# Ledger of designs, part 21: VH-VL binders against Matrin-3 (MATR3)

Target 1, 76 residues: Matrin-3 (MATR3), of Homo sapiens (Human) (p43243r398to473)
Amino acid sequence: RVVHIMDFQRGKNLRYQLLQLVEPFGVISNHLILNKINEAFIEMATTEDAQAAVDYYTTTPALVFGKPVRVHLSQK
Below, E stands for the ipSAE of ESMFold2; O stands for the ipSAE of OpenDDE; V2 stands for 0.75 times the mean of E and O plus 0.25 times the DockQ between their complexes.

## First folded at step 14 (VH-VL; framework fv_traxivitug)

Design z1 (from y1 with heavy chain K52R R98K, light chain S31R; at its last fold request DockQ between E and O 0.80; V2 from the best seeds 0.00; counts 0 for: pae E 2.4 > 2)
Fold by ESMFold2, look of step 14:
Structure z1 (fold): chain C 76 residues (1-76), chain A 120 residues (1-120), chain B 107 residues (1-107)
Amino acid sequence: as target 1 above (76 residues)
Amino acid sequence: QVQLVESGGTLVQPGGSLRLSCAASGFTFSSYWMTWVRQAPGKGLEWVADIRQDGSEKYYVDSVEGRFTISRDNAKNSLFLQMNSLRPEDTAVYFCAKDSPGWYDYFDYWGQGTLVTVSS
Amino acid sequence: QSVLTQPPSVSVAPGKTARITCGGDNIGSERVHWYQQKPGQAPILVVYKDSERPSGIPERFSGSNSGNTATLTISRVEAGDEADYYCQVWDTDTDYVFGGGTKVTVL
């Protein structure tokens, strides 16, 4: 359902950088970026799409502006 | 009650430097991002800079990046803005603002401001 | 780039309703905050997250946001509501953005 991304920093094109991490795995229906705690929530059209994204980044580094970020499945 | 008191605004020549201070009280200062917002005479509000609770992240509007430095001293409940290479367009009232109590992106308390005038 | 457009002024009779608009491309997907500033004073927060009121702000201040327009509504306007009003969002490319401000005149 929702992919949770953490540990990024603000910057130009941040929205694009975050969304491109999950776009290959399915359709994005909504997103929320919380700049005060460096967290984002990206809602995928299906739970299977969100799980596929999280599974991929378990073994492959997710990068935003060339720096590692954490990618999890949200409980929200 | 939350209070924010700015100081350090004065008349300065172009190319000069100033350091603004903001004394905070009535809340746990170290728990919140802090922000500077400015307002040129007869103009609207413009965000200038903000700083993370622990000082580890600092962000600036493009027009001041490289010239201004935001900083904080959590032990003294103080926020600062070091302004270098001042230009006439930096003339404004500078407000200290407390960022929201949650994770969102608004300013719930403001100081009365300190006037910076950059003129020959 | 995110740009917030406000009318420069709004005139309203005492006891009537003032509506102040804040225009932005797809602003309904963002959270809009509103500030009141009286001459020579600091801004104060009057509405946040589109429609929430901070403690101490009267119920006659309300807000809405959908599509390309956010609106601050002041019902039963009083002379003391005469002020400049600014909308504000956060944007990933430009960080904090304020609208140009709307001068409300109670006449």
Scores: ipSAE 0.480, ipTM 0.873, lowest interface PAE 2.1, mean pLDDT 92
Fold by OpenDDE, fold request of step 18:
Structure z1 (fold): chain C 76 residues (1-76), chain A 120 residues (1-120), chain B 107 residues (1-107)
Amino acid sequence: as target 1 above (76 residues)
Amino acid sequence: QVQLVESGGTLVQPGGSLRLSCAASGFTFSSYWMTWVRQAPGKGLEWVADIRQDGSEKYYVDSVEGRFTISRDNAKNSLFLQMNSLRPEDTAVYFCAKDSPGWYDYFDYWGQGTLVTVSS
Amino acid sequence: QSVLTQPPSVSVAPGKTARITCGGDNIGSERVHWYQQKPGQAPILVVYKDSERPSGIPERFSGSNSGNTATLTISRVEAGDEADYYCQVWDTDTDYVFGGGTKVTVL
């Protein structure tokens, strides 16, 4: 139930920007931002919510500070 | 052994420009983020800027944004800080710092620093 | 903007234990790092990731972090431990953040 976001860059309110990508799909339980490798892991309350977010961004581009980012379901 | 040696710090008038250099050795320079941290006389440590391994990302503390430019030459194991439009509040010892391995955000090695004094 | 709060100074007798606190909102959920700086010298990493110690740093130096407070503990304090100590974290909105520093005086 973890959403994996990749290829973002730093900016003001980065945490907020990242969480806003998945917030519409359900409750966020936890998150980890790995700045140096431009990756973030956001844990959703349910696997279904995480999958819904990933499915949505399969056809709709996800943007952070106007830059496209990759969104996948984490296997971790 | 890891070594970081800063240079270029001098006395400069307000509005002036200065370029700092950091010579790195003892580690694979191109594999790490590099950072500048400064310390005003008698004050604490303040992050100034950092740069990604390949130079594709550069970030700055708000107070220097638009005035300072961080850069690196991996072939020469060198880190630079171009400082323009200098202000008295920029007066500080500027340290070159090596970022930690992996994705952790700390500094495992520091240089001795170079003093920049901005005064009329 | 996140702020790390340290006491300005801590005094300790030789052979006793010094404790330097670093306060921050929910700092326990972050990884805290500590640096030692003596006058005219470069900072030296003494504790990283809350409680890990770099090679060459004596075991007298230890760290902990929970709740809203991280602590650097220096046991069996020696005269050579007199220095400024800084805590540091990474914040996604403010980047690298340092505490104000604590001057440790060995009496």
Scores: ipSAE 0.739, ipTM 0.933, lowest interface PAE 0.8, mean pLDDT 95
ESMFold2 (binder alone), look of step 14: mean pLDDT 92; pTM 0.943
OpenDDE, look of step 14: ipSAE 0.732; ipTM 0.931
ESMFold2, look of step 15: ipSAE 0.322; ipTM 0.828
ESMFold2 (binder alone), look of step 15: mean pLDDT 92; pTM 0.943
OpenDDE, look of step 15: ipSAE 0.729; ipTM 0.931
ESMFold2, fold request of step 18: ipSAE 0.420, 0.368, 0.433; ipTM 0.869, 0.852, 0.866
ESMFold2 (binder alone), fold request of step 18: mean pLDDT 93, 92, 93; pTM 0.945, 0.938, 0.944
OpenDDE, fold request of step 18: ipSAE 0.735, 0.726; ipTM 0.932, 0.932

Design z2 (from y1 with heavy chain S100N, light chain S31R; at its last look DockQ between E and O 0.72; V2 from the best seeds 0.00; counts 0 for: pae E 3.7 > 2)
Fold by ESMFold2, look of step 14:
Structure z2 (fold): chain C 76 residues (1-76), chain A 120 residues (1-120), chain B 107 residues (1-107)
Amino acid sequence: as target 1 above (76 residues)
Amino acid sequence: QVQLVESGGTLVQPGGSLRLSCAASGFTFSSYWMTWVRQAPGKGLEWVADIKQDGSEKYYVDSVEGRFTISRDNAKNSLFLQMNSLRPEDTAVYFCARDNPGWYDYFDYWGQGTLVTVSS
Amino acid sequence: QSVLTQPPSVSVAPGKTARITCGGDNIGSERVHWYQQKPGQAPILVVYKDSERPSGIPERFSGSNSGNTATLTISRVEAGDEADYYCQVWDTDTDYVFGGGTKVTVL
């Protein structure tokens, strides 16, 4: 139930930009941003919500500050 | 034995430029983000800038962005800070620190610092 | 986290316990690191990830972090513990943030 986002860069309002990518798909229960490797983990309330977000971004570009990022389910 | 040694601090006039160096030894320099932290006389610590292992990402505190440039030479185990358009409020001891990148973002080793004084 | 709030000073008798606070909105969801700095010296890391000690730091140094307050605790304070202490976090918007520092005086 964790969405993994990669390849973004640090910048003002980064947290907001990342959370906005998954907010339409459900409730966010927690998040972790690893600034030194440009990865984030966003925990959704349900696995179904996380899967819906990942499925959407399989065919629609996910953008942070206008640049593509990778989105997939975390393997834990 | 991890060691960081800063150099280049001196007296400079407002509007002047200065280049600081930090020599690293006792660890694989290219495996770590590196940072500069400064401390104005009688004041607390302030983060200034950091730089990714390969030099491809550089970040600065707002008050120095556009004036300071952090850089590194991994072949020489050296970190640099080019300071341009210096102001009296840049007066500080400048510390080189090893940045522990990843999960927790703390500074585990520090140099002894080099003093930069900006005054007319 | 735009500001980490520390008391400017703490006085403690030898052998007693010093508690140094670091306040921030929901700081308990961050990992807090603590540095000791003696006059004319570089800072040294004394606690990291809220409660872990680097090698060589005595167990008298401990830390906790919950809610809006992280705390560095120095038990059985010695004269050699007299120093400035800084808390630090990383923030996505402002990067590394240090508290204003707390001067610990051993009376």
Scores: ipSAE 0.247, ipTM 0.809, lowest interface PAE 3.7, mean pLDDT 90
Fold by OpenDDE, look of step 14:
Structure z2 (fold): chain C 76 residues (1-76), chain A 120 residues (1-120), chain B 107 residues (1-107)
Amino acid sequence: as target 1 above (76 residues)
Amino acid sequence: QVQLVESGGTLVQPGGSLRLSCAASGFTFSSYWMTWVRQAPGKGLEWVADIKQDGSEKYYVDSVEGRFTISRDNAKNSLFLQMNSLRPEDTAVYFCARDNPGWYDYFDYWGQGTLVTVSS
Amino acid sequence: QSVLTQPPSVSVAPGKTARITCGGDNIGSERVHWYQQKPGQAPILVVYKDSERPSGIPERFSGSNSGNTATLTISRVEAGDEADYYCQVWDTDTDYVFGGGTKVTVL
């Protein structure tokens, strides 16, 4: 139930920007942002919510600071 | 062994410009994020700027945004900090530091620093 | 935004144990790093990722982090341990954040 976000760049309120990508799909229980790797892991309350987020961004571009990022489901 | 040697620090007047350099050796320079950290006299450490391995990303502390420019020359194992519109509050020892490339960001090696004094 | 709070000074007798705290909201969920700086010298990493030691750093230096407090512990303190010590974390909103520093005096 972890959403994996990749290829983002740093900016003001980065945490907020990343969490807002998945917040509409359910409750966020935890998150980890890896600065030097430009990756983030966001744990959702349910696997269904995480999957819904990933499915949505399969057809709709996910943007952070106006730049496309990759969104995948992670087994973490 | 890893070595970082800063240079270029001197006395300048407010509004002046200065360019700092950092010479790196003992490691693959192009494989690391590099960082400038400064320390005002008698004060603590403050992050100033960092730059990605290929120079494609640069980030700054708010107080220097628009005035300072970080850059690097990987072919020469060199890090630079161009400082424009200098202010007295920019007075500090400026350290060159190597960022650890792992999941967590810390500085595993530091230079001895170079003193920048901004005063009329 | 993250703020790291350190005591301004800590005094310790030779051979005793010094503890330097670094306070922050939910700092226990972060990874804290520690630097030693002697007068006129560059900072030296002494503990990283809460409790790991770089090679060359004596085992007398240890770290812990839980709740709202990270702690650097220096056991069997020596005169050479007299220095300023800084804690540091990375925050997504403020980037790299340092504590105010703690001056450790060996009596």
Scores: ipSAE 0.581, ipTM 0.910, lowest interface PAE 1.0, mean pLDDT 94
ESMFold2 (binder alone), look of step 14: mean pLDDT 92; pTM 0.943

Design z3 (at its last look DockQ between E and O 0.65; V2 from the best seeds 0.00; counts 0 for: pae E 2.8 > 2)
Fold by ESMFold2, look of step 14:
Structure z3 (fold): chain C 76 residues (1-76), chain A 122 residues (1-122), chain B 107 residues (1-107)
Amino acid sequence: as target 1 above (76 residues)
Amino acid sequence: QVQLVESGGTLVQPGGSLRLSCAASGFTFSSYWMTWVRQAPGKGLEWVADIKQDGSEKYYVDSVEGRFTISRDNAKNSLFLQMNSLRPEDTAVYFCARDSPGWYGYDYFDYWGQGTLVTVSS
Amino acid sequence: QSVLTQPPSVSVAPGKTARITCGGDNIGSESVHWYQQKPGQAPILVVYKDSERPSGIPERFSGSNSGNTATLTISRVEAGDEADYYCQVWDTDTDYVFGGGTKVTVL
C-alpha cells in the first residue's frame, strides 16, 4: 500500500508537490522523503488507493515542479 | 581514518571574494554528498550548502544563494566553496562535513573538519 | 520546521541525568540528529535518527522524539560531557536546520 516516487529534485514545497500526486486517490497515512537519493515513499490507507494512483500515472505524466517523475507500487 | 581539512579562511574586506578548500582522506570521497556548515563567533551552527556525490546537484541556504558556489573535484578528493560579494554577516568558522552516502537516504553529518575562520571586516 | 528551540543552558551534577530538549512544531514527524561540540572543536555526531548511536558513542547517550519535543538524554553524566549540544533536522522547505544549542555544565 506504498507509492514509490523517484527522480524528483529538492525545492520549495517539495513535500506538498509529492503528496498532491496521490491525495486524489485516498488517505495518506505516512510518508518518507529520502533527500539523498531523490525517492519518496507514501503510505496510503489501503492497497487499492495506492494501486489506483500508480495505475493513473502509467498513462498520465506525473510531474513535480513541472518535471516528470516515476511512480510505482513499492509494497504489495 | 576519515579526515577533513579545511583551508583558505582569512580576513577579507566587504564585497570581496574568497575560496575555501576541504581536503578529504580515509574514505571514498566520490560516494558521499558533502556539505559546508558555518558558525558565527559566539553563535550556533548554520547549514550553508551541500553537493551531490557527482556534483550534479547543489543547494544553498537562502542568505548565500547567488553569492556562494559549492563545487568538488573527485579526482583530488577536494570540496570547495567560492564566496563572492562577502558581507560582515558571513564572518564565521566554516566547517566541511561529510553527509550520508548517496545510497543511504537520511541526512546527518557524521564527520567534520576542524574549520577555517573567515573574517569579513573593513 | 523553520525553528528549533533549545534551552541555552542546563546544569547537572556528576552522576545525574541531563536532558536537553529540542522544540519544534510537530518535530516528532522529523528525523532528529544530535551533535556534541566542545570549545574550539568541531561537532561530533552523538545521536542520529532520533535514537540511534554511532559506533564509539557510549550507551549513556540516548534520544527520543515525540509530538513537539525531541530530547537528548545523557545518563550518569561525567565532566567530559560538558559541551554544547545541537539538534538538527532536514526538511523539504527549510533544508538543514540546527537548534540554537544548549551548553551543558557539569557542576
Scores: ipSAE 0.352, ipTM 0.844, lowest interface PAE 2.8, mean pLDDT 90
Fold by OpenDDE, look of step 14:
Structure z3 (fold): chain C 76 residues (1-76), chain A 122 residues (1-122), chain B 107 residues (1-107)
Amino acid sequence: as target 1 above (76 residues)
Amino acid sequence: QVQLVESGGTLVQPGGSLRLSCAASGFTFSSYWMTWVRQAPGKGLEWVADIKQDGSEKYYVDSVEGRFTISRDNAKNSLFLQMNSLRPEDTAVYFCARDSPGWYGYDYFDYWGQGTLVTVSS
Amino acid sequence: QSVLTQPPSVSVAPGKTARITCGGDNIGSESVHWYQQKPGQAPILVVYKDSERPSGIPERFSGSNSGNTATLTISRVEAGDEADYYCQVWDTDTDYVFGGGTKVTVL
């Protein structure tokens, strides 16, 4: 139930920007931001919520600071 | 052994420009994020700017945004800080620092140079 | 927005234990790092990731982090430990943040 976000860059309120990508899909339980490799892991309350987020961004571009990022379901 | 040596610090007038350099040795320079940290006389440490390994990402503290430019030359193991439109409040010792290794979300500076003094005064 | 608060000074007798605190909201959820700086010298990393010690740093230096307070502990203090000590974190919203620094005086 972890959403994997990749290819973002740093900016003001990065945490907020990243969490806002998945917040509409359910409750966020935890998150980890690895800025040096431009990756973040966001744990959702349910697998269904995480999958819903990933499915949405399959057809709709996910943007952080106006730049496209990749969103996948993490196996970890 | 890891070594960082800053240079270029001098006295300049307000509105002036200055370019700092940092010579790195003892490690694979191109494998690390690099950072400038400054310290005003008698004050604490303040992060100024950092730059990604390949130079594709650069970030700055708000007070220097638009005036300072961080850059690097990996072929020469060198880090630079171009400072334009200098202000008296920019007066400080400027340290070159190596960012922590790895990809973890907790960043620190494991090695520092001795610093170079920049004085902005009329 | 993130602020790290340190006491401005700490005095300690030789052989005793010095404790330097670093306060911040939810600092226990972040990784705190500590630097030692002597006059006219570059800062030296003495503790990283809350409690890890770089090679070459004496075991007398240790760190902990819980709740809203991180602590650098210097046991069996020596005259050479007199210096300024800074805590530091990285935050996704504020980037790198340093504490105000603590001057440790060895009596």
Scores: ipSAE 0.614, ipTM 0.915, lowest interface PAE 1.0, mean pLDDT 94
ESMFold2 (binder alone), look of step 14: mean pLDDT 91; pTM 0.934

Design z4 (at its last look DockQ between E and O 0.77; V2 from the best seeds 0.00; counts 0 for: pae E 2.01 > 2)
Fold by ESMFold2, look of step 14:
Structure z4 (fold): chain C 76 residues (1-76), chain A 121 residues (1-121), chain B 107 residues (1-107)
Amino acid sequence: as target 1 above (76 residues)
Amino acid sequence: QVQLVESGGTLVQPGGSLRLSCAASGFTFSSYWMTWVRQAPGKGLEWVADIKQDGSEKYYVDSVEGRFTISRDNAKNSLFLQMNSLRPEDTAVYFCARDSPGWTYDYFDYWGQGTLVTVSS
Amino acid sequence: QSVLTQPPSVSVAPGKTARITCGGDNIGSESVHWYQQKPGQAPILVVYKDSERPSGIPERFSGSNSGNTATLTISRVEAGDEADYYCQVWDTDTDYVFGGGTKVTVL
């Protein structure tokens, strides 16, 4: 039930930009941003919510500051 | 033994250009983000710019963005700062520094002695 | 705005303890680093990640960070500790931020 986001760049309001990618799909319970390796982990309340976010971004580009990022379910 | 040596600081007129260099030794230069920090006379430290190990990410303080360009040559263990459209408020000692390793941006563990840039008519 | 507030100066007698504060909103949730700069010299990292010391920094230097205040503590202060001290964090909104610096005077 964790969404994994990669390939973003640092910048003003990065945390907001990352969280708003998944907010439409459900309640966020936790998040972790590893800024220097450009990875973030966002925990949703349910696995269904996390899967819905990932499914949406398979056909619609996920953008942070107008640039594409990768969105997956966490393998951990 | 880690060493960082800056050069290229001199007197320049407002609107002028200057390129600073930093020679690195005693560590694997290509494994580290590198940064420039400046200190105006009698003032505190101000972060200016940093650059990723491979040069693919570069970040600047707002006051220099669009005027300064950070770059690196990993084959020559060298860091650079190209400074264009210089203003009197850019007058400072410019230090190069090595960024900490790890998963997030943290601290600067080694610093050079600095090079003085003076922007004055 | 991640502004780090330091007192401009601290005076301390030799052999006593100097405490240098670094104030910021919820700074206890950030990783705070400290640098010593003697006149005409480059800064030197003396404490990182709130309370860790780099190799070669004496145990007299220690740090803490809680709530809205991080503190660099120098115990048994010596004349050679007279310097400017800067705190520093990284923040996603403002990037690297240094405090304004604190001049420690050993009287």
Scores: ipSAE 0.424, ipTM 0.864, lowest interface PAE 1.9, mean pLDDT 92
Fold by OpenDDE, look of step 14:
Structure z4 (fold): chain C 76 residues (1-76), chain A 121 residues (1-121), chain B 107 residues (1-107)
Amino acid sequence: as target 1 above (76 residues)
Amino acid sequence: QVQLVESGGTLVQPGGSLRLSCAASGFTFSSYWMTWVRQAPGKGLEWVADIKQDGSEKYYVDSVEGRFTISRDNAKNSLFLQMNSLRPEDTAVYFCARDSPGWTYDYFDYWGQGTLVTVSS
Amino acid sequence: QSVLTQPPSVSVAPGKTARITCGGDNIGSESVHWYQQKPGQAPILVVYKDSERPSGIPERFSGSNSGNTATLTISRVEAGDEADYYCQVWDTDTDYVFGGGTKVTVL
């Protein structure tokens, strides 16, 4: 139930920007931002919510600071 | 052993420009994020800017954004800080620091001795 | 938006234990790092990731982090430990943040 976000860059309120990508799909229970490799892991309350987010961004570009990022489901 | 040696600090007038250099040795320079941290006389430490290994990402503290430019030359194991439109509040010892190895935490494991920049009329 | 608060000074007798606190909202959820700086010298990393010591740093230096406070502990304090100590974190909103620093005086 972890959403994996990749290829973002730093900016003001980065945490907010990243969490807002998945917030519409359910409750966020935890998150980890790996600054140096531009990756983040966001744990959702349910696997269904995480999958819904990933499915949505399969057909709709996910943007952080106007730049496309990759969104995948992670087994973490 | 890891060594970082800053240079270029001097006295300049407000509105002036200055370029700092940092010579790195004792490690694979191109494998690390590099950082500038400054310390005003008698004050604490303040992060100024950092740069990704390949120079593709650069970030700055708000107070220097648009005035300072961080850059690096990995072939020469060198880090630079171009400072334009200098202000008296930019007066400080500027340290070159190596960012932490790995990708999970952000700290500075090695620092240079610093170079003093004084901005005064 | 992280702000790190340190006491401006701590005095300790030789052989005793010094404790330097670093306060911040939810600091217990972040990784705190500590630096030692002596007059006219570069900072030296003495504790990283809350409680880990770099090689060459004496075991007298230890760190902990819980709640809203991180603590650097210097046991069996020596005259050579007199210095300024800074805590530091990385925050996604403000990038790198340092505490105001604590001057440790050995009596």
Scores: ipSAE 0.658, ipTM 0.921, lowest interface PAE 0.9, mean pLDDT 94
ESMFold2 (binder alone), look of step 14: mean pLDDT 91; pTM 0.939
ESMFold2, look of step 15: ipSAE 0.415; ipTM 0.862
ESMFold2 (binder alone), look of step 15: mean pLDDT 92; pTM 0.946
OpenDDE, look of step 15: ipSAE 0.650; ipTM 0.920

Design z5 (from y1 with light chain D93E T94G; at its last look DockQ between E and O 0.14; V2 from the best seeds 0.00; counts 0 for: pae E 6.3 > 2, placed apart)
Fold by OpenDDE, look of step 14:
Structure z5 (fold): chain C 76 residues (1-76), chain A 120 residues (1-120), chain B 107 residues (1-107)
Amino acid sequence: as target 1 above (76 residues)
Amino acid sequence: QVQLVESGGTLVQPGGSLRLSCAASGFTFSSYWMTWVRQAPGKGLEWVADIKQDGSEKYYVDSVEGRFTISRDNAKNSLFLQMNSLRPEDTAVYFCARDSPGWYDYFDYWGQGTLVTVSS
Amino acid sequence: QSVLTQPPSVSVAPGKTARITCGGDNIGSESVHWYQQKPGQAPILVVYKDSERPSGIPERFSGSNSGNTATLTISRVEAGDEADYYCQVWDTEGDYVFGGGTKVTVL
């Protein structure tokens, strides 16, 4: 139930910007931002919510600070 | 051994410009994020700017945004900080620091620093 | 923006244990790093990732992080440990953040 976000760049309120990508799909229970490799892991309350977020961004571009990022489901 | 040597710090008037340099040795320079940290006299440490390995990403503390430019020359193992429109509050020892390898954001090696004094 | 709070000073007798705290909201969920700085010298990393020591740093230096407080512990304090100590984190809001620093005086 972890959403994996990749290829983002830093900016002001980075955490907020990243969480906003998945917040509409359910409750966020935890998150980890790995700044130096431009990756983030966001744990959703349910697997269904995480999957819904990932499915959405398969057809709709995910943007952080106006730049495209990759969104995948992670088992981590 | 890892070495970082800063240079270029001097006395300048408000509104002036200055370019700092950092010479790196003892490691693969192009494999690391590099950072400038400053310390005003008698004060604490403040992150100023960092730059990605290939220079494609540059980030700054708010107070220097638009005035300072960080850059690097990997062929010369050099880090730079171009400082424009200097203010008295920019007075500080400026340290060149190597960002840690991997995922974590800390600075494992520091230079001795170079003093920048902005005063009329 | 995250704020890291350190006591301005800590005094300790030789041979005793010094503890330097670094307070921050939910700092226990972040990785805290510590630097030692002596007058006129560059900072030196003494603890990273909460509790790991770089090569060359004595075992007397240790770190912990839980809840709202990270702690740098210096056991069997020596005169040479007199210095300023700074905690540091990566702020997920987008910046590197240092504590205000703690001056450790060895009596």
Scores: ipSAE 0.762, ipTM 0.937, lowest interface PAE 0.8, mean pLDDT 95
Fold by ESMFold2, look of step 14:
Formats: sequence, C-alpha cells, structure tokens
Structure z5 (fold): chain C 76 residues (1-76), chain A 120 residues (1-120), chain B 107 residues (1-107)
Amino acid sequence: as target 1 above (76 residues)
Amino acid sequence: QVQLVESGGTLVQPGGSLRLSCAASGFTFSSYWMTWVRQAPGKGLEWVADIKQDGSEKYYVDSVEGRFTISRDNAKNSLFLQMNSLRPEDTAVYFCARDSPGWYDYFDYWGQGTLVTVSS
Amino acid sequence: QSVLTQPPSVSVAPGKTARITCGGDNIGSESVHWYQQKPGQAPILVVYKDSERPSGIPERFSGSNSGNTATLTISRVEAGDEADYYCQVWDTEGDYVFGGGTKVTVL
C-alpha cells in the first residue's frame, strides 16, 4: 500500500510536490523522502488507493517541477 | 513597490523571549511563502524559517526548531517570528524575505533587518 | 546538498572579470541563486536559476552551473561591484542553504 516515486529533481517544497501526486487517490498515512537518492515512499491507507495512483500515472505523466517521474507500487 | 519592514529587535537576556514582526506592502502578501534569514555580526547569511502562503506549513533550521515559531496574519499583511529560549548564538540581524513568485527557491525582496542581541 | 563552499575573497582590477565559485557535490543538478550584499545593507538578488538576471541587474552579471561548481561572473568590474556575494540553494528537506560568502575587492 506504498507508492514509490523516483527520478524526481530537487526544488522548492519537494515534499508538497510529491504528496500532491497521490492525494487525489486516498488518505496518506505516512511518507519518507530519501533526499540523497531522489526516491520517496508514500504510504496510503489502503492498497487499492495506492494501486489507483500507480494505474493513473500509467496513462498520465506524473510530473514534479514539470519533469516526468516514475511511479510504482512498492514492496516496502 | 514591494516593501518589507522588520521590527522588534532589541537586547534580551539568555533564556528570554522576543517577537519579531515584518510589515509587508506593495504585493499580494497571501500569495507568497515568507522567510526569515539571519546574519550574525561579521558572519554570513543563515536561513532560519519559512512559512507557506496559508500558514499551514512551517520549516525551520535545526538550531532553532522547537524554540522559534514562524507565523503570519494575512489580514494584516504581517509575518512574525516568536523566539523563545534565546541563546547568545541567536544574536544577529534578522531579515524578512519574500520567497520567489513561483515554484522556484530564491528570495527576490528583502527588508533592511532588525538587530537581536542576546547577552548578559 | 548541505554545504556550499565559496572562497573567502577574490581580488580583481577594475575593468577585469571576477569569477566567484560555489562548490557543492553535484550542485549542477540544483538551481543556484546569487546575492550581493554591500556593507550595512540587505542582500539583493543578482542572479537566479543559475543564469537569469532580475530587472535592473546589468548584463555584466552572469552565472553558470555544471558538475560540482556554480560560478557568478562579473565582467568589466566596477568599484561599485565591491561587496560580499553569497550563493544559495534549496535542499530536498525544505532547508535553504547559503554559501559562506565571498568578499570581492576591486583594486
């Protein structure tokens, strides 16, 4: 039930930019941003919410600061 | 014309408290993140705190977290810094600054600063 | 990007070019901003987003950023360019980081 976002670039309010990608799909219960490797993990209340986010970004580009990022369902 | 005017800097004892104010004019205050940056006498610039447009997000440098509180009153075009448990190393000129107009991370307008001195 | 390294000072003759460096691990992946501060005054923004100039800043001020070094370049230096110069970035946790500052002396 964790969304994995990677390949983002640094910018103002990076945390806000990342959380906005998944907010429409459900309640966010936790998050972790690993600044040194440009990866983030956003935990949602349900696996269904996380899967809905990942599915949406299969057809619509996920953008952080206007640049594409990868969005996957995490094993963590 | 964008204008930022700080006030409230004075001499205070270690362990004391002080509230700084910044009066903003010449722009839509509620549309911008606002920032405090300080400069110890003869030293470089150090970011202190940043606050979101609606006040819902606040960020602090580690050395002041838990002691300082940034806040804003958008109805009064005012930014504040509540400083508690003051230490000698907090002695500095405190600048009010406007964050960039978009999703960029620079400070485009600065006040003239207000001096806070923390000493016995 | 927690530390930005600047030389403490740079001396330059009038009419020559001053180059002020800002070192950081992979700083070329960040947007670097530059401020000028004259004695007893607030800083002013002179370059932002690596190489952009605010309105009112002369074309003599330019910037570049690649690899581990960002550079502020002041061409045709004038006595009025004598000041402290700071580089600045935002790190990924929301902190704003300034370099230690470079004193530019025109002589």
Scores: ipSAE 0.017, ipTM 0.667, lowest interface PAE 6.3, mean pLDDT 87
ESMFold2 (binder alone), look of step 14: mean pLDDT 92; pTM 0.940

